# VH-VL binders against Putative transcriptional regulatory protein rrnAC0199, part 6

Target 1, 159 residues: Putative transcriptional regulatory protein rrnAC0199, of Haloarcula marismortui (q5v5e2)
Amino acid sequence: MDERIDPDELLAAVGFDADESVLTRRQAEVLALREHDIRQSDIGELLGTSRANISSIERNARENVEKARQTVAFANTLTAPVCVDIEAGTDIYDIPPTVYAACDEAGVEVNYGSSNLLQLIDDAVDGAIQQDTVQVPLRIDVTNDGVVHVRGQSAERTE

## First folded at step 22 (VH-VL)

Design y1 (from x2 with heavy chain S52N)
Fold by ESMFold2, look of step 23:
Structure y1 (fold): chain C 159 residues (1-159), chain A 121 residues (1-121), chain B 107 residues (1-107)
Amino acid sequence: as target 1 above (159 residues)
Amino acid sequence: EVQLVESGGGVVQPGRSLRLSCSASGFTFSRYAMSWVRQAPGKGLEWVAYINYKGSFTYYPDSVKGRFTISRDNSKNTLFLQMDSLRPEDTGVYFCARWYTSGRYEYFDYWGQGTPVTVSS
Amino acid sequence: DIQMTQSPSSLSASVGDRVTITCRASQSIKSWLNWYQQTPGKAPKLLIYKASSLESGVPSRFSGSGSGTDYTFTISSLQPEDIATYYCQQYWLFPYTFGQGTKLQIT
């Protein structure tokens, strides 16, 4: 373990405040150390606990981060001026022109190029793209400042 | 230092196949989309294949679609181009190129030296 | 496909001259366009991204402008090391396409 890596210093540098975060301080410490490629067993030694406990803390921390991302995305899309529904079976290369046309109609500047937009879809909805087609219906929302949020429309995504 | 090194080029007859490789070093290969770009002798650049950072989708222009297959092995930091049913018009130098993306800014920021491919009877 | 047409296909100029190269897209590409330089025998190098932004380490004599379908690349005072072929490239929609190139030579 690199002795120059101190989780208290890492968290102070970004202004972490557990009272204002969905993460506990311990969860934030574990995430910060993992970002520096410190093995879970070494984190356990540093924090005085087992590797298995570190693994559980990391899993819970990452779940909390993802839930927070989804909450912010939901709040932003409630008032999005651009809403585009994409049917299953759509050729993925038809998606960017469709989204851009809707943004042009609404006077919204797009912050994403075609490859980035497709990558955002692929990241947001697991299994959404196979063999150049969408596999589930998608909803794409674009905010006034050009931020894009994608969600699936199947029951598997809203459980 | 970012480095991209192509290999696997050569001289082949029309209808045959070649497999190009590109070894990447000096960066986290699995975080970047990659492309192959070719250049016929004395001619301009033509983009011929794209693959996203995790290999879950690809794109090809019509000139090579159905004949070329881009792939990657992120555990070995290697990009591949399988070229089947080669034609004389596929002759050229093939560059491996890293595609940088940040919001609305996207471009080829690093290129290999290229590997020559000649398709001739 | 978005076709990119460069003009001229080649030109000769003297050291110190102002050089202008144009690139026309077959449809609006919203300034999502890059310019590359290819020195003889070498791989291309990015000079300008997003139509007008200069890449780090590129001399300030290079510039770009334009919007919609029409884009311009300028060398304000040509230097001997600028002998190259210059390419525009759109990245608005797949397939990403290059112009056919402009070969620049020194008289």
Scores: ipSAE 0.562, ipTM 0.788, lowest interface PAE 1.8, mean pLDDT 89
Fold by ESMFold2, last read:
Formats: structure tokens, sequence, C-alpha cells
Structure y1 (fold): chain C 159 residues (1-159), chain A 121 residues (1-121), chain B 107 residues (1-107)
């Protein structure tokens, strides 16, 4: 173990504040040490506990980080400044200009080029693209940081 | 090491067909979009066909739409360009090119050596 | 389609000169523009992506800048190996289009 690695110093260097985090201080210590490639058994020795306990703490810490990411994504989508509805039958090559125009109006920079945006649609909704046209209604949301979310929408069918 | 090797070029009469192939190695072919880019003698570059990584959608400029068909076989790491109803203005060197994407950054990062196509009587 | 117009179409310069090539788009492309170098008889090579970012292994004498419709490519001190044709390429919207090229010669 590198004797110069001190978790208190690592957390101080990044300004960790347990009152402002979903991580407990112990969880933050474990993640910080893992970021420096310290193996779990050595972290256990450093923190006075077992490797198995460190493994559990790391798992829970990473779960909390992932939950936090999902919570931020939810909050951003709830107030997403850009929302575009795409009707079935739309030429897929008209979709990027439509999304980019809506982003321009909202002052949002998109993180996707036109080819990658179409690929995102193709991946998100099976069968959405056929004969260069959209087969089902789509909803496209763009967050303030330019992240795009695509979902199919239910549409009434003619009988 | 990424390698793209085109083949199938040659001299043909107007109205005939050619099929170009591009053999890919050194990367996971099925994870990348691919294109064909051509260059007439002494002229600039023209993008002529695009295919996404799955082969589920394609794009062609008006100059070749309806005459050229891009396709891929991901099990054989091979890209194809079927060129029908060839015209003298289709003469040029045809490059197979890989389209790289990373967030807002996209570009052709690897190109083949090109295969020459001459359409003349 | 987005038209890309390069200027000049051809130029000659001396070793050590500063060279500037411009590229104008027919509509804003939001800095979604690349620069390629093509030496005679060879395939193009990426130099600059997203208007200003230098590709790995490209000498620092190459640079790019610009926004909206107007972009520039600069060689700060021309070297003999820089003899080539240079192309801008927009990737904002399909079809992705290239400028007509700028042929650079050294005299």
Amino acid sequence: as target 1 above (159 residues)
Amino acid sequence: EVQLVESGGGVVQPGRSLRLSCSASGFTFSRYAMSWVRQAPGKGLEWVAYINYKGSFTYYPDSVKGRFTISRDNSKNTLFLQMDSLRPEDTGVYFCARWYTSGRYEYFDYWGQGTPVTVSS
Amino acid sequence: DIQMTQSPSSLSASVGDRVTITCRASQSIKSWLNWYQQTPGKAPKLLIYKASSLESGVPSRFSGSGSGTDYTFTISSLQPEDIATYYCQQYWLFPYTFGQGTKLQIT
C-alpha cells in the first residue's frame, strides 16, 4: 500500500461534503481510494475492516451514485427546455433539422450530430424507421446539457 | 491496426454496373457507420453513400440516388457499393471510409486506398 | 443541401509563410466542421475536427477556428511536406458536404 494515500486528504482535495452528498463519508473514502487503484483488501486494512465489508460499501456507494445520476436525469427531463413530437410518416432526414431548430429557439446546444441522432432513434424504438420514414409517433426531449431522450408514443389506431 | 481495402473497380461502358467491396479489419466493424466517398480525376471529394452500423438505414445524395446501393455484411466485415446505370460522371476513385462518433465529434477517421472506376465507351 | 465554399481554390507560398484557407457554409453549421489533407495520389487524412480541435499526431502548426458560417484553417509556418489539397467538410446535416478543395503549392 502507498503510505502517502490518506482518504481524509483525498476527500479534502475534492471538497467532499457529506451534508451535500448521497454518499456517506465512508462510502466516499472507499470510492476515492478505489479511484487510486487501491485494492479492497488494502482499503480494509487502512480503514480497519474486512475486505468483504469494503466490497459491500463499494457496491452500495456505486448504487447510490447511479441512483443520483438517474435522479438528476429525471429532474432535467421534467423541466427539459426542448420537447419535439414527431408524427408517424415523417421523413427521418427531417428530424434532425426539426430538433436543432427547437434547440436553437430554446438556447440549447445539442450533443448529437444528425447521423447519431437518427441512430439513437433507430436504437430506442424497434421498427421506428422503415422506408426512410418514422413508423410510430415519437417524443424527443433535449435537456439543458444537450442530452437527447427518445420514446415511442401511443397513438390511436383507425378502426 | 485499422485496415480498409477496396476492390471491384475497373473500366466499364455507360449504362453498365459494378459492385465495389471493402474488406475491414482491426476493429469491430459492426459498431461503426460506413461510407463511400468518391473523387473524380483532378476534382474534389464527394460523399456518395452512408450506412449505419446495423445496416437499418442508408443515405444517398441526389447525384447517385436510385442508382447506387450501399450494403454491409457484418458477419464478414465487408462493405459493398452496387453501382447501376453508370454514367461518365461517375468516373473517379472510390474510397471506403469509417465514420467515427464521440458525442459532438464526428468525422472520417480511416480511409481505404481507393479503387478506380472509369466509365467510358 | 449545405454548400461549402473554400477560398482560395489554389495558392502558392514559400516555406515558412503563414497560410490561411477559408471555408464558408451556406447556412450556420454550428462549428460542426472538419478539415482534411490529401496529398497527391493518397487518401484524405483528418487534421482538424469540430472546427478547432487538432487530431492526434497532427503538427501544432495546423490550426482551425470559426463559427456560424465562416471558418478558417491556418498553417503557421509552411513546411515542404504540407503540399496537398485541403478540404473542409460539414457534418451538421445530411448530406455531409465538402468544400471544393484548396490546392497548396510551394514556390
Scores: ipSAE 0.508, ipTM 0.755, lowest interface PAE 2.1, mean pLDDT 88
Fold by OpenDDE, look of step 22:
Structure y1 (fold): chain C 159 residues (1-159), chain A 121 residues (1-121), chain B 107 residues (1-107)
Amino acid sequence: as target 1 above (159 residues)
Amino acid sequence: EVQLVESGGGVVQPGRSLRLSCSASGFTFSRYAMSWVRQAPGKGLEWVAYINYKGSFTYYPDSVKGRFTISRDNSKNTLFLQMDSLRPEDTGVYFCARWYTSGRYEYFDYWGQGTPVTVSS
Amino acid sequence: DIQMTQSPSSLSASVGDRVTITCRASQSIKSWLNWYQQTPGKAPKLLIYKASSLESGVPSRFSGSGSGTDYTFTISSLQPEDIATYYCQQYWLFPYTFGQGTKLQIT
């Protein structure tokens, strides 16, 4: 293991504050180390715990991040001037023009090019894109400052 | 140091197939989208294929759609371009290029030296 | 598709001259434009991204400006090593498209 890796230094470098984060310090440490391609087993050794525990911590950490993301996305939906619903089966390359048109209508400048927008969708909802097709219904919100938020929608969800 | 090295170019007859490879090193290949860009002799640059970092989606211009297939093996840090039904107009140097994304900007920041493809009778 | 019209196709200038290249998009690309330099026999090199941002390590004599559909690339004082073909590239919409290029020579 590279002796140069210090979890405390990693967290300090990114400005982690446990009081301002939904993640525990341990969760943040694990994620930081994983971002540096450190194996769970090596992290376990470094932190003096089992690989299984690190795996659990990582999973919980990622779940918390996802919950936080969804919460923020929801909150932004309440105030977003642009809201676009994308149906399952939609060609992904039709999405940027649709979103951009809605933004233009609302007078909002979106901060994403096509590839980045599509990547954002793909990252936001696991399995949302396969073979250039949307697999699940999506809600795309764009805030006044041009930030895009993506959520999956259940077909049965009456929002 | 970031390096992209193309291979697989050559001379083929129309209608034949060719597979290009791009070996990537010096960066975490699996974190970056990749593209192929070609240049016909004495002509400009033409984007021909895009693949995101996961390989979950790809895009092609109409000029190559249905004939070319971009793919990647992240475990081997390799990008591929399968070219089928080749045409004389496909002749040119093919570049592998990394697509960098950060915040509000995107660009091709690293390019290979290219591999030549000649389609002729 | 967004067409990028680059002008001029070629130009010759003297060392020390100010050189300007223009690129016009068929529709607004909202500054999602890059400029590349390609020297003979070499791969393209990024010079300017997002219309006006200078890539790291690129000399300050290079600059970009513009918005909407109209963009300009400028070399404030042409140097011998600047002999190359320059390309604009939009990345607002797929497919990504390049200008036809501007071949720059020194007289």
Scores: ipSAE 0.795, ipTM 0.905, lowest interface PAE 0.7, mean pLDDT 93
Fold by OpenDDE, look of step 23:
Structure y1 (fold): chain C 159 residues (1-159), chain A 121 residues (1-121), chain B 107 residues (1-107)
Amino acid sequence: as target 1 above (159 residues)
Amino acid sequence: EVQLVESGGGVVQPGRSLRLSCSASGFTFSRYAMSWVRQAPGKGLEWVAYINYKGSFTYYPDSVKGRFTISRDNSKNTLFLQMDSLRPEDTGVYFCARWYTSGRYEYFDYWGQGTPVTVSS
Amino acid sequence: DIQMTQSPSSLSASVGDRVTITCRASQSIKSWLNWYQQTPGKAPKLLIYKASSLESGVPSRFSGSGSGTDYTFTISSLQPEDIATYYCQQYWLFPYTFGQGTKLQIT
């Protein structure tokens, strides 16, 4: 284990505040260390607990992050001036122009270039992009401040 | 130290194929998108291919689409460019470049030294 | 595709001179523009990102400005080591495109 890694320094560097986060400090520590490719077993040793406990903490942390993300995305959808639906089968390279056109119409300045927008989609919805094609229906919302939120749409979602 | 080292360049006849490789070191290769950029003799830079960090999507300009294939092996920290149906206009130095993304800015922050490709009869 | 028109194609200036290069996009690229320097026989080097942000370690004599379709790269006081070809590059839309380049020489 790299002795140079200090969880406290890691959290300080990213500006973690437990009072303003859905994560506990321990959850944040674990995620920070995992982001630096530290093994769960090594994290357990570093923090004085078992690998199994670290695994549980990481799982819960990631779940909380996902819940937070979904909650924020939902809230933003309610007020987002831009909402773009992307159908399955869409060429991913048609997505940026579509989103940008909608933003221009709404008078919103988007904060993402094409590659970053596509990467955001790819990261937000697992399996959404394969062979440069959208595999599942997506909803892309852009807030007034230009932040993009991506959600998968289930076939059961009636508008 | 970040290093990108291209290899596989050479002289080939039109219609032939070449495979370029780029060996990456000094950073977590699997976390970065990569590109190939070429430069014809005495000419400017041309973006040739893009691949995201996990290889889930790629992009090519029309000039090479259908002929070139970018791929990566993250376990070996290696980027590839398969070039088929080569043409004389494909002649040039081919650079491997790392695409860095952070918030609202993106750029090529590291480049290899380049590998020369010559397509001639 | 977005075309990047860079001007001039070449220029010669004296040490200490102010040098200006322009890049015009065929459509708005929303400041998604980078500037690179390439010395002879070497790979390009990033100087400016997002139109106006100076890359770490790059001398302060280099700067960038602009918005929409029009962008400017400036060297406030030309130095001998600045002999190179300079390129603008947009990353707003695929395919990413470069300007034609500006070859800078010192008289």
Scores: ipSAE 0.788, ipTM 0.902, lowest interface PAE 0.6, mean pLDDT 93

Design y1 (from x2 with heavy chain S52N)
Fold by ESMFold2, last read:
Formats: C-alpha cells, structure tokens, sequence
Structure y1 (fold): chain C 159 residues (1-159), chain A 121 residues (1-121), chain B 107 residues (1-107)
C-alpha cells in the first residue's frame, strides 16, 4: 500500500516556524517534499497547484536558503575573534602560519589545513593568487568555531 | 574504479632530465589536488610536489625546488612531473597520488603503483 | 618544516599481539595527522585520518589517538596480513611530511 507523505508532519518533525525563517511555509513544504524525491508535478498535485508554480516556489526557496547562508557568514565575520590582513605581494605559503599564529593567540582552533586554506583563498577571490603571491589585499576572518572567511579588500584609501 | 597509472620512469645519468606522466581515470580529475610522492629503495616516503585542482598554485620541498615542476592537463586527465638536473639521491619509485579534501579531513586516498627512476652513472 | 619522528623504526611481534607505534611532531599539529600502511611491493594505503578516524573498509583492530605533538597507532590483535611499513603524515603545514616509517614483521 502506497503511503502519502504529509508535509505538515515533515515540518513539525524539524520544528519549522515560518515566523522565524526566511522560508515561507509553502517554500519549506516544497523543499521538504523534494528532499523525499517527490517530483515537482506530484508536489503540484499534492498541494493543489501547477508544476510550473512548484518550480518557481522551489527556485525562490533555494535562493532564500543561499541568501541566508551568506547573511550568517557576514554576521559571523563581524564578531570574529581573529582578523588577519594580508598585503598584496605576500608569498602565499606565509599565509597559513600567519593565520594559525593569530588563531593560537586568540585561543581559536581553525578548521582548515594549509592546502585547504590556500584553496579557499584561491576560490573566494578571483585572481588573488598568481605566481605564488597574493595579488590584492585580503582579509581573513576566523570565527569562534574555526570557520574561515576570506574576502578581497576593496579600494579603500590608505594614507 | 579510481585508477592512477604512472609512466615515464627509467635510468638516467646525473644532470639529465626525465618527465613522468600519470593518467587518471574513474573520477573527475579536475576537481582534485594531486601530488607526487617518492620513495628511495628501502627508505620512507617523501612528498615532492603538490598542485591544486585547477593548477593555479604548486608547492615543492627544498630538496627539489627549482629542479622539479609539477603540472596538469585537466582536458586530458593527466598529471606531469618534469624532473631537471637529476641527482643520485632522486633515485626511487615515484607515486602519483590524489589529495582528498572533505572539510577538515585531508589525505592521499588513491595512489598509483609507482614508476621507478634510477639516477646513476 | 615540521619533523615527524616515528618509534620504533622496526618492530617484531607475534600474531595476536597488541602493537603500538608512536609519532612525534616537532610542533603541535592539532591532530592533523594521517596513518598509512604500505605492504611490500605496493603503494601506500590510508588507514586512519585526522589522528583517530578509521577509513572505510579498514578493520576495527586498527586505531589511532593523540593530540598536540604525540600520536599513537595501535593494532589491537596483530594478523599475518598486517606485515607492512606504517607511516604517519602531518598535513597541518606545507611541506607535508611523513615519519620515517615503522617496519612491522611477524615472528
């Protein structure tokens, strides 16, 4: 016998509260059903709407999730106990020791080894690494739980 | 399924050059950092070159820096090691190895069977 | 560079014995250490990652522990197929370095 998945039960199991989420209840229902491998057309049938509407809801839900991840990352860097500025022209292999020394001073355990840290820099800022040197000033922040965030420093005047 | 096959080893005189190749299959080569690790006869392992997944940075220990060059061709799933100015102490088996990363966990998860290099008069 | 010193360099033991190999780093490596097994004539194989996590498919008789500069690899009950050389490897800072190896033999 075929059992129908109830989105109200799925959301209750994880304690979803639309008033405390960037997702609307409908968006959360669609994401939860998709996680259980239900096709968009079947979700439309279940929720009484078209497949096209489900597709739009899913796209918007996934965009909201990504924006929320970026917002949390931003907020975490504002209060990060470790902040390291890296000058343009720095040898990239000096960056991990510098970051780890700052983390040790602050009592923070970093979640990235040397190769991953350099890869994170290379991925976060296009063109940041060329010929084993940093091409633009960088800011590296490490949160209390050891998560590393990297950004290029914008064109602020240094006088 | 994952396979790494080294080639290009041989016997060469000191001061000469040799180019090793490593053919990769069974995985998306362009998403993995790669290394060469060597082992002298009866001795331990020595890492000798690292290249990140897109080839934008490399690393070498002092023992080979300036003489060895790691490179990759992601369109051909091939890793290379150019070894110049070879010395007798470069003699050993050279392994191609894949560097796996998942969060805070990193290690060599797949190795080739190695290609022998002998540097002697 | 971070030096990795293994002890002992060579070890003989009987089937069923508990085997312990240690690895000391010249500075704290924060548990960013792996253990590899190399059987004669073959490429190395990962056994333990991040000091204590067992790789998939590796028998439970293998284990690792330690922190800071001191790390231990243990085989709880030695089997004939465990004859190999064992290497620790730090991945905290470039260059990545291996211990010199511990050759394990069966008596």
Amino acid sequence: as target 1 above (159 residues)
Amino acid sequence: EVQLVESGGGVVQPGRSLRLSCSASGFTFSRYAMSWVRQAPGKGLEWVAYINYKGSFTYYPDSVKGRFTISRDNSKNTLFLQMDSLRPEDTGVYFCARWYTSGRYEYFDYWGQGTPVTVSS
Amino acid sequence: DIQMTQSPSSLSASVGDRVTITCRASQSIKSWLNWYQQTPGKAPKLLIYKASSLESGVPSRFSGSGSGTDYTFTISSLQPEDIATYYCQQYWLFPYTFGQGTKLQIT
Scores: ipSAE 0.523, ipTM 0.763, lowest interface PAE 2.0, mean pLDDT 88
Fold by ESMFold2, fold request of step 24:
Structure y1 (fold): chain C 159 residues (1-159), chain A 121 residues (1-121), chain B 107 residues (1-107)
Amino acid sequence: as target 1 above (159 residues)
Amino acid sequence: EVQLVESGGGVVQPGRSLRLSCSASGFTFSRYAMSWVRQAPGKGLEWVAYINYKGSFTYYPDSVKGRFTISRDNSKNTLFLQMDSLRPEDTGVYFCARWYTSGRYEYFDYWGQGTPVTVSS
Amino acid sequence: DIQMTQSPSSLSASVGDRVTITCRASQSIKSWLNWYQQTPGKAPKLLIYKASSLESGVPSRFSGSGSGTDYTFTISSLQPEDIATYYCQQYWLFPYTFGQGTKLQIT
């Protein structure tokens, strides 16, 4: 195993502070080492614990990260300046131009390129895209800092 | 080490078909979007097909739409390009390329060496 | 489709020269642009992403700038290994498109 990776140095480099995070320090250490492609068994040896314990820590850490992302997304959606409704049956390649036009009208810089935006939709709403067509109604919200959030089901359109 | 190896190129007559393959190794293939990019002799690069990591959506420029089909088999770490109704202007070297995405950063980070395709009588 | 026009189409320069290549988009691409290097006989290689960010392991003599429709790629001091064809590529909207390329030669 490669012993040159030091998790304390990794966390210091990104300015990790456990008091300001939903992650415990141990969870942050595991995530940082995994980001450097260190195997769970090697992390266990490095941190003095079992691979099984590392696996549990990683799962809980990633769940905490995802919950934090969803909490921020919810808060930002409450104040999102851009809201776009997409009907089922829409050609997926019409979605990026529609979102970008709405962002331009609102003076918002979007953080997503066309492929990344479509990938985000495909990931956020299971089964949303088939045969290059949207399968369920979507709501797309863009925050002031250009972060995109997608949810399924019909949503109220505003003008 | 990331490796992409194309195969299946050759010389064919106009109107015929070819199927290109790209074998991927050194990374988790099923987590990456992939593309085919071609280069006519002495000419520039042209993007010709995109497929997301799941294979749930694809995209083609008008020059090949309806004639080319990109697909993937994630269980075999293989990307494919089915090229039908080939025309002389499809002649070139075809590269398999991995598309990296992270927020606003997207680019081709790894390329194969390419496989030559010649469409001629 | 967004057209990407590179200038010049070819360029000859001496070792140590400053080299500048421009790329113009047919509409704003909001700095969603990459630069690739293709060494003769080889596949392309990423040099610069998102208009100005240098890829890991790429020498600091390479740089990029620009916004809107106009983008610039610069080699501050040309080296012999920099002989290649350079391509810009937009990823703002499908279909993603490349510039026509700029062939750089050493005199």
Scores: ipSAE 0.476, ipTM 0.726, lowest interface PAE 2.2, mean pLDDT 88
Fold by OpenDDE, last read:
Structure y1 (fold): chain C 159 residues (1-159), chain A 121 residues (1-121), chain B 107 residues (1-107)
Amino acid sequence: as target 1 above (159 residues)
Amino acid sequence: EVQLVESGGGVVQPGRSLRLSCSASGFTFSRYAMSWVRQAPGKGLEWVAYINYKGSFTYYPDSVKGRFTISRDNSKNTLFLQMDSLRPEDTGVYFCARWYTSGRYEYFDYWGQGTPVTVSS
Amino acid sequence: DIQMTQSPSSLSASVGDRVTITCRASQSIKSWLNWYQQTPGKAPKLLIYKASSLESGVPSRFSGSGSGTDYTFTISSLQPEDIATYYCQQYWLFPYTFGQGTKLQIT
């Protein structure tokens, strides 16, 4: 383990504020260290706790992040001018043209190229993409400022 | 320093297979999408394979689809290109390239030196 | 597929000259365009991204402009080290296609 790694410095560098985060400081520390490819066992050693505890913290942290993401996505869905439903079985390479067409119709400039859009989908919904095919129904919302939000469930927009 | 080093090129007969490798160093390989781009002798550049950082999806143009397979081993910082059913038109220099993405822009920021592939009878 | 038509295919100019290369896409690519330089025997090098943004470390004599389907790459004052082939590349839709290239020589 690199002894130069300081969780406090890592969190400071990314501007972590516990009062403004759904994560506890410990959760943030664990995620920050994991992002630097530090093993759970090494993190446990670094933080003076067990690997099992680190595993639990990481799991909870990731769950909280996902909940937060879904909440934000939902909130944005309420006001998003673009809403695209993608069915399971869809070829992923058909997604960008579909989303872009909807954005054009709404007069919205999307902030994502094709690869980045697909990656966003893949990251937003675990298991959403396999073998270049959508595995679950998706809702893609694009805000006025071109930010894309992806959910694994359909939601109605508030008009 | 970011480095990409291709290997595995050579001379093969049509219909044969070849496997290219690209060894990556100087960056967190698992965080970046990767591609193979080839250049036929005296010709332009052609994107022949794409793989995202997780390896969960790939892209192939019609020219190589069904014949080429891009894969990666993030634990070994290595990118692969399995080329089957090779054709003379597959002849060229094959570059390993890192695909950088950030919001509104994406690009190939680092390339290997390339490895030559010659398909001839 | 989006076709990228690059012009000219080749040109020769003198040191200090202004050089202009154009790239036209078969459909709008919304400025998702990069320009690369390739010197003989070397891998391509990124010069311009997102149509007009200069890559870090690239000389200011290089620039890019354009929108929609039409894009321009410019060298304000050609230098001897600029002998290379230049390529535009769209990354709006798969496949991310390249122009055919412009071979630049110095007289």
Scores: ipSAE 0.811, ipTM 0.914, lowest interface PAE 0.6, mean pLDDT 93
Fold by OpenDDE, fold request of step 24:
Structure y1 (fold): chain C 159 residues (1-159), chain A 121 residues (1-121), chain B 107 residues (1-107)
Amino acid sequence: as target 1 above (159 residues)
Amino acid sequence: EVQLVESGGGVVQPGRSLRLSCSASGFTFSRYAMSWVRQAPGKGLEWVAYINYKGSFTYYPDSVKGRFTISRDNSKNTLFLQMDSLRPEDTGVYFCARWYTSGRYEYFDYWGQGTPVTVSS
Amino acid sequence: DIQMTQSPSSLSASVGDRVTITCRASQSIKSWLNWYQQTPGKAPKLLIYKASSLESGVPSRFSGSGSGTDYTFTISSLQPEDIATYYCQQYWLFPYTFGQGTKLQIT
């Protein structure tokens, strides 16, 4: 156990507020420690619980983060000036030009280069990119301030 | 201190294969995208391959597409470049480089010393 | 692909001189441009990122400017240790292409 790592200090440093977070303090602690490459077993020891419990906490925490992300993404679509649908089978390297063209048309300055945009897509939707190809339909929204939001969508979805 | 050390370079005949390795240390390797950049003798820099931090997608320019394969083993902090069907024009120094991204900017912030590859009959 | 045209290909200047290198993109790259320095026998080193931001630890005599398709790299007062080849690099679209380089020598 690394005595140099204090969960309370970690949470304080990032400004965690349980009243303003979808995460519990315990969930936040676990994620903070995991971000510092602390093993689940060591976290369990540190926090006085089992590895299995830490694993469960981490999983739940990550699920909550994902739900929150999707909720925010949805909310932002309501006001986003740019909305681009990407079909399954699309070459990922065609995505940036498509998004950038839409941003130019809307007069929006996008905050992401090609690499970062693709990485954002890959991180936002699990399994979205394989072998340089989009695997599932995607919706890409860009806000007025140039922030990109990505979500998966069903092929049968009609707006 | 961040270190990148390339190895595996050498002299080969056209049509042969080489496998380059890049050993990374001094940072969390699994959190960074990596690239190979090469430089022919007396020439400029050319992007050869890109791989994201997870290894879920890669990029190759047309000059090496179908012949080169970039991969990584995050558990061993090692980047690889498999080079097949080598051509004389593939001759040069091959650098591994870390691709850093933050906010609205990206760049190669750390480079290895390079490993020489010579393809000649 | 975005072509980066760098000029001049080579130049010679005296210590203390102001040196200017230009890079023109075949299309707008919206300031997504980096400048690298490569001394003989060494790996490239980042000097300027996002067209005008100075990398940490880089001397203040180095600077970058520009927007759209046209960018400029400047050394305000050339020093002996600045003998190198300089490259611009765009990272707006794949492939992230480099300029052909500018070889800088001191007279």
Scores: ipSAE 0.811, ipTM 0.913, lowest interface PAE 0.6, mean pLDDT 93

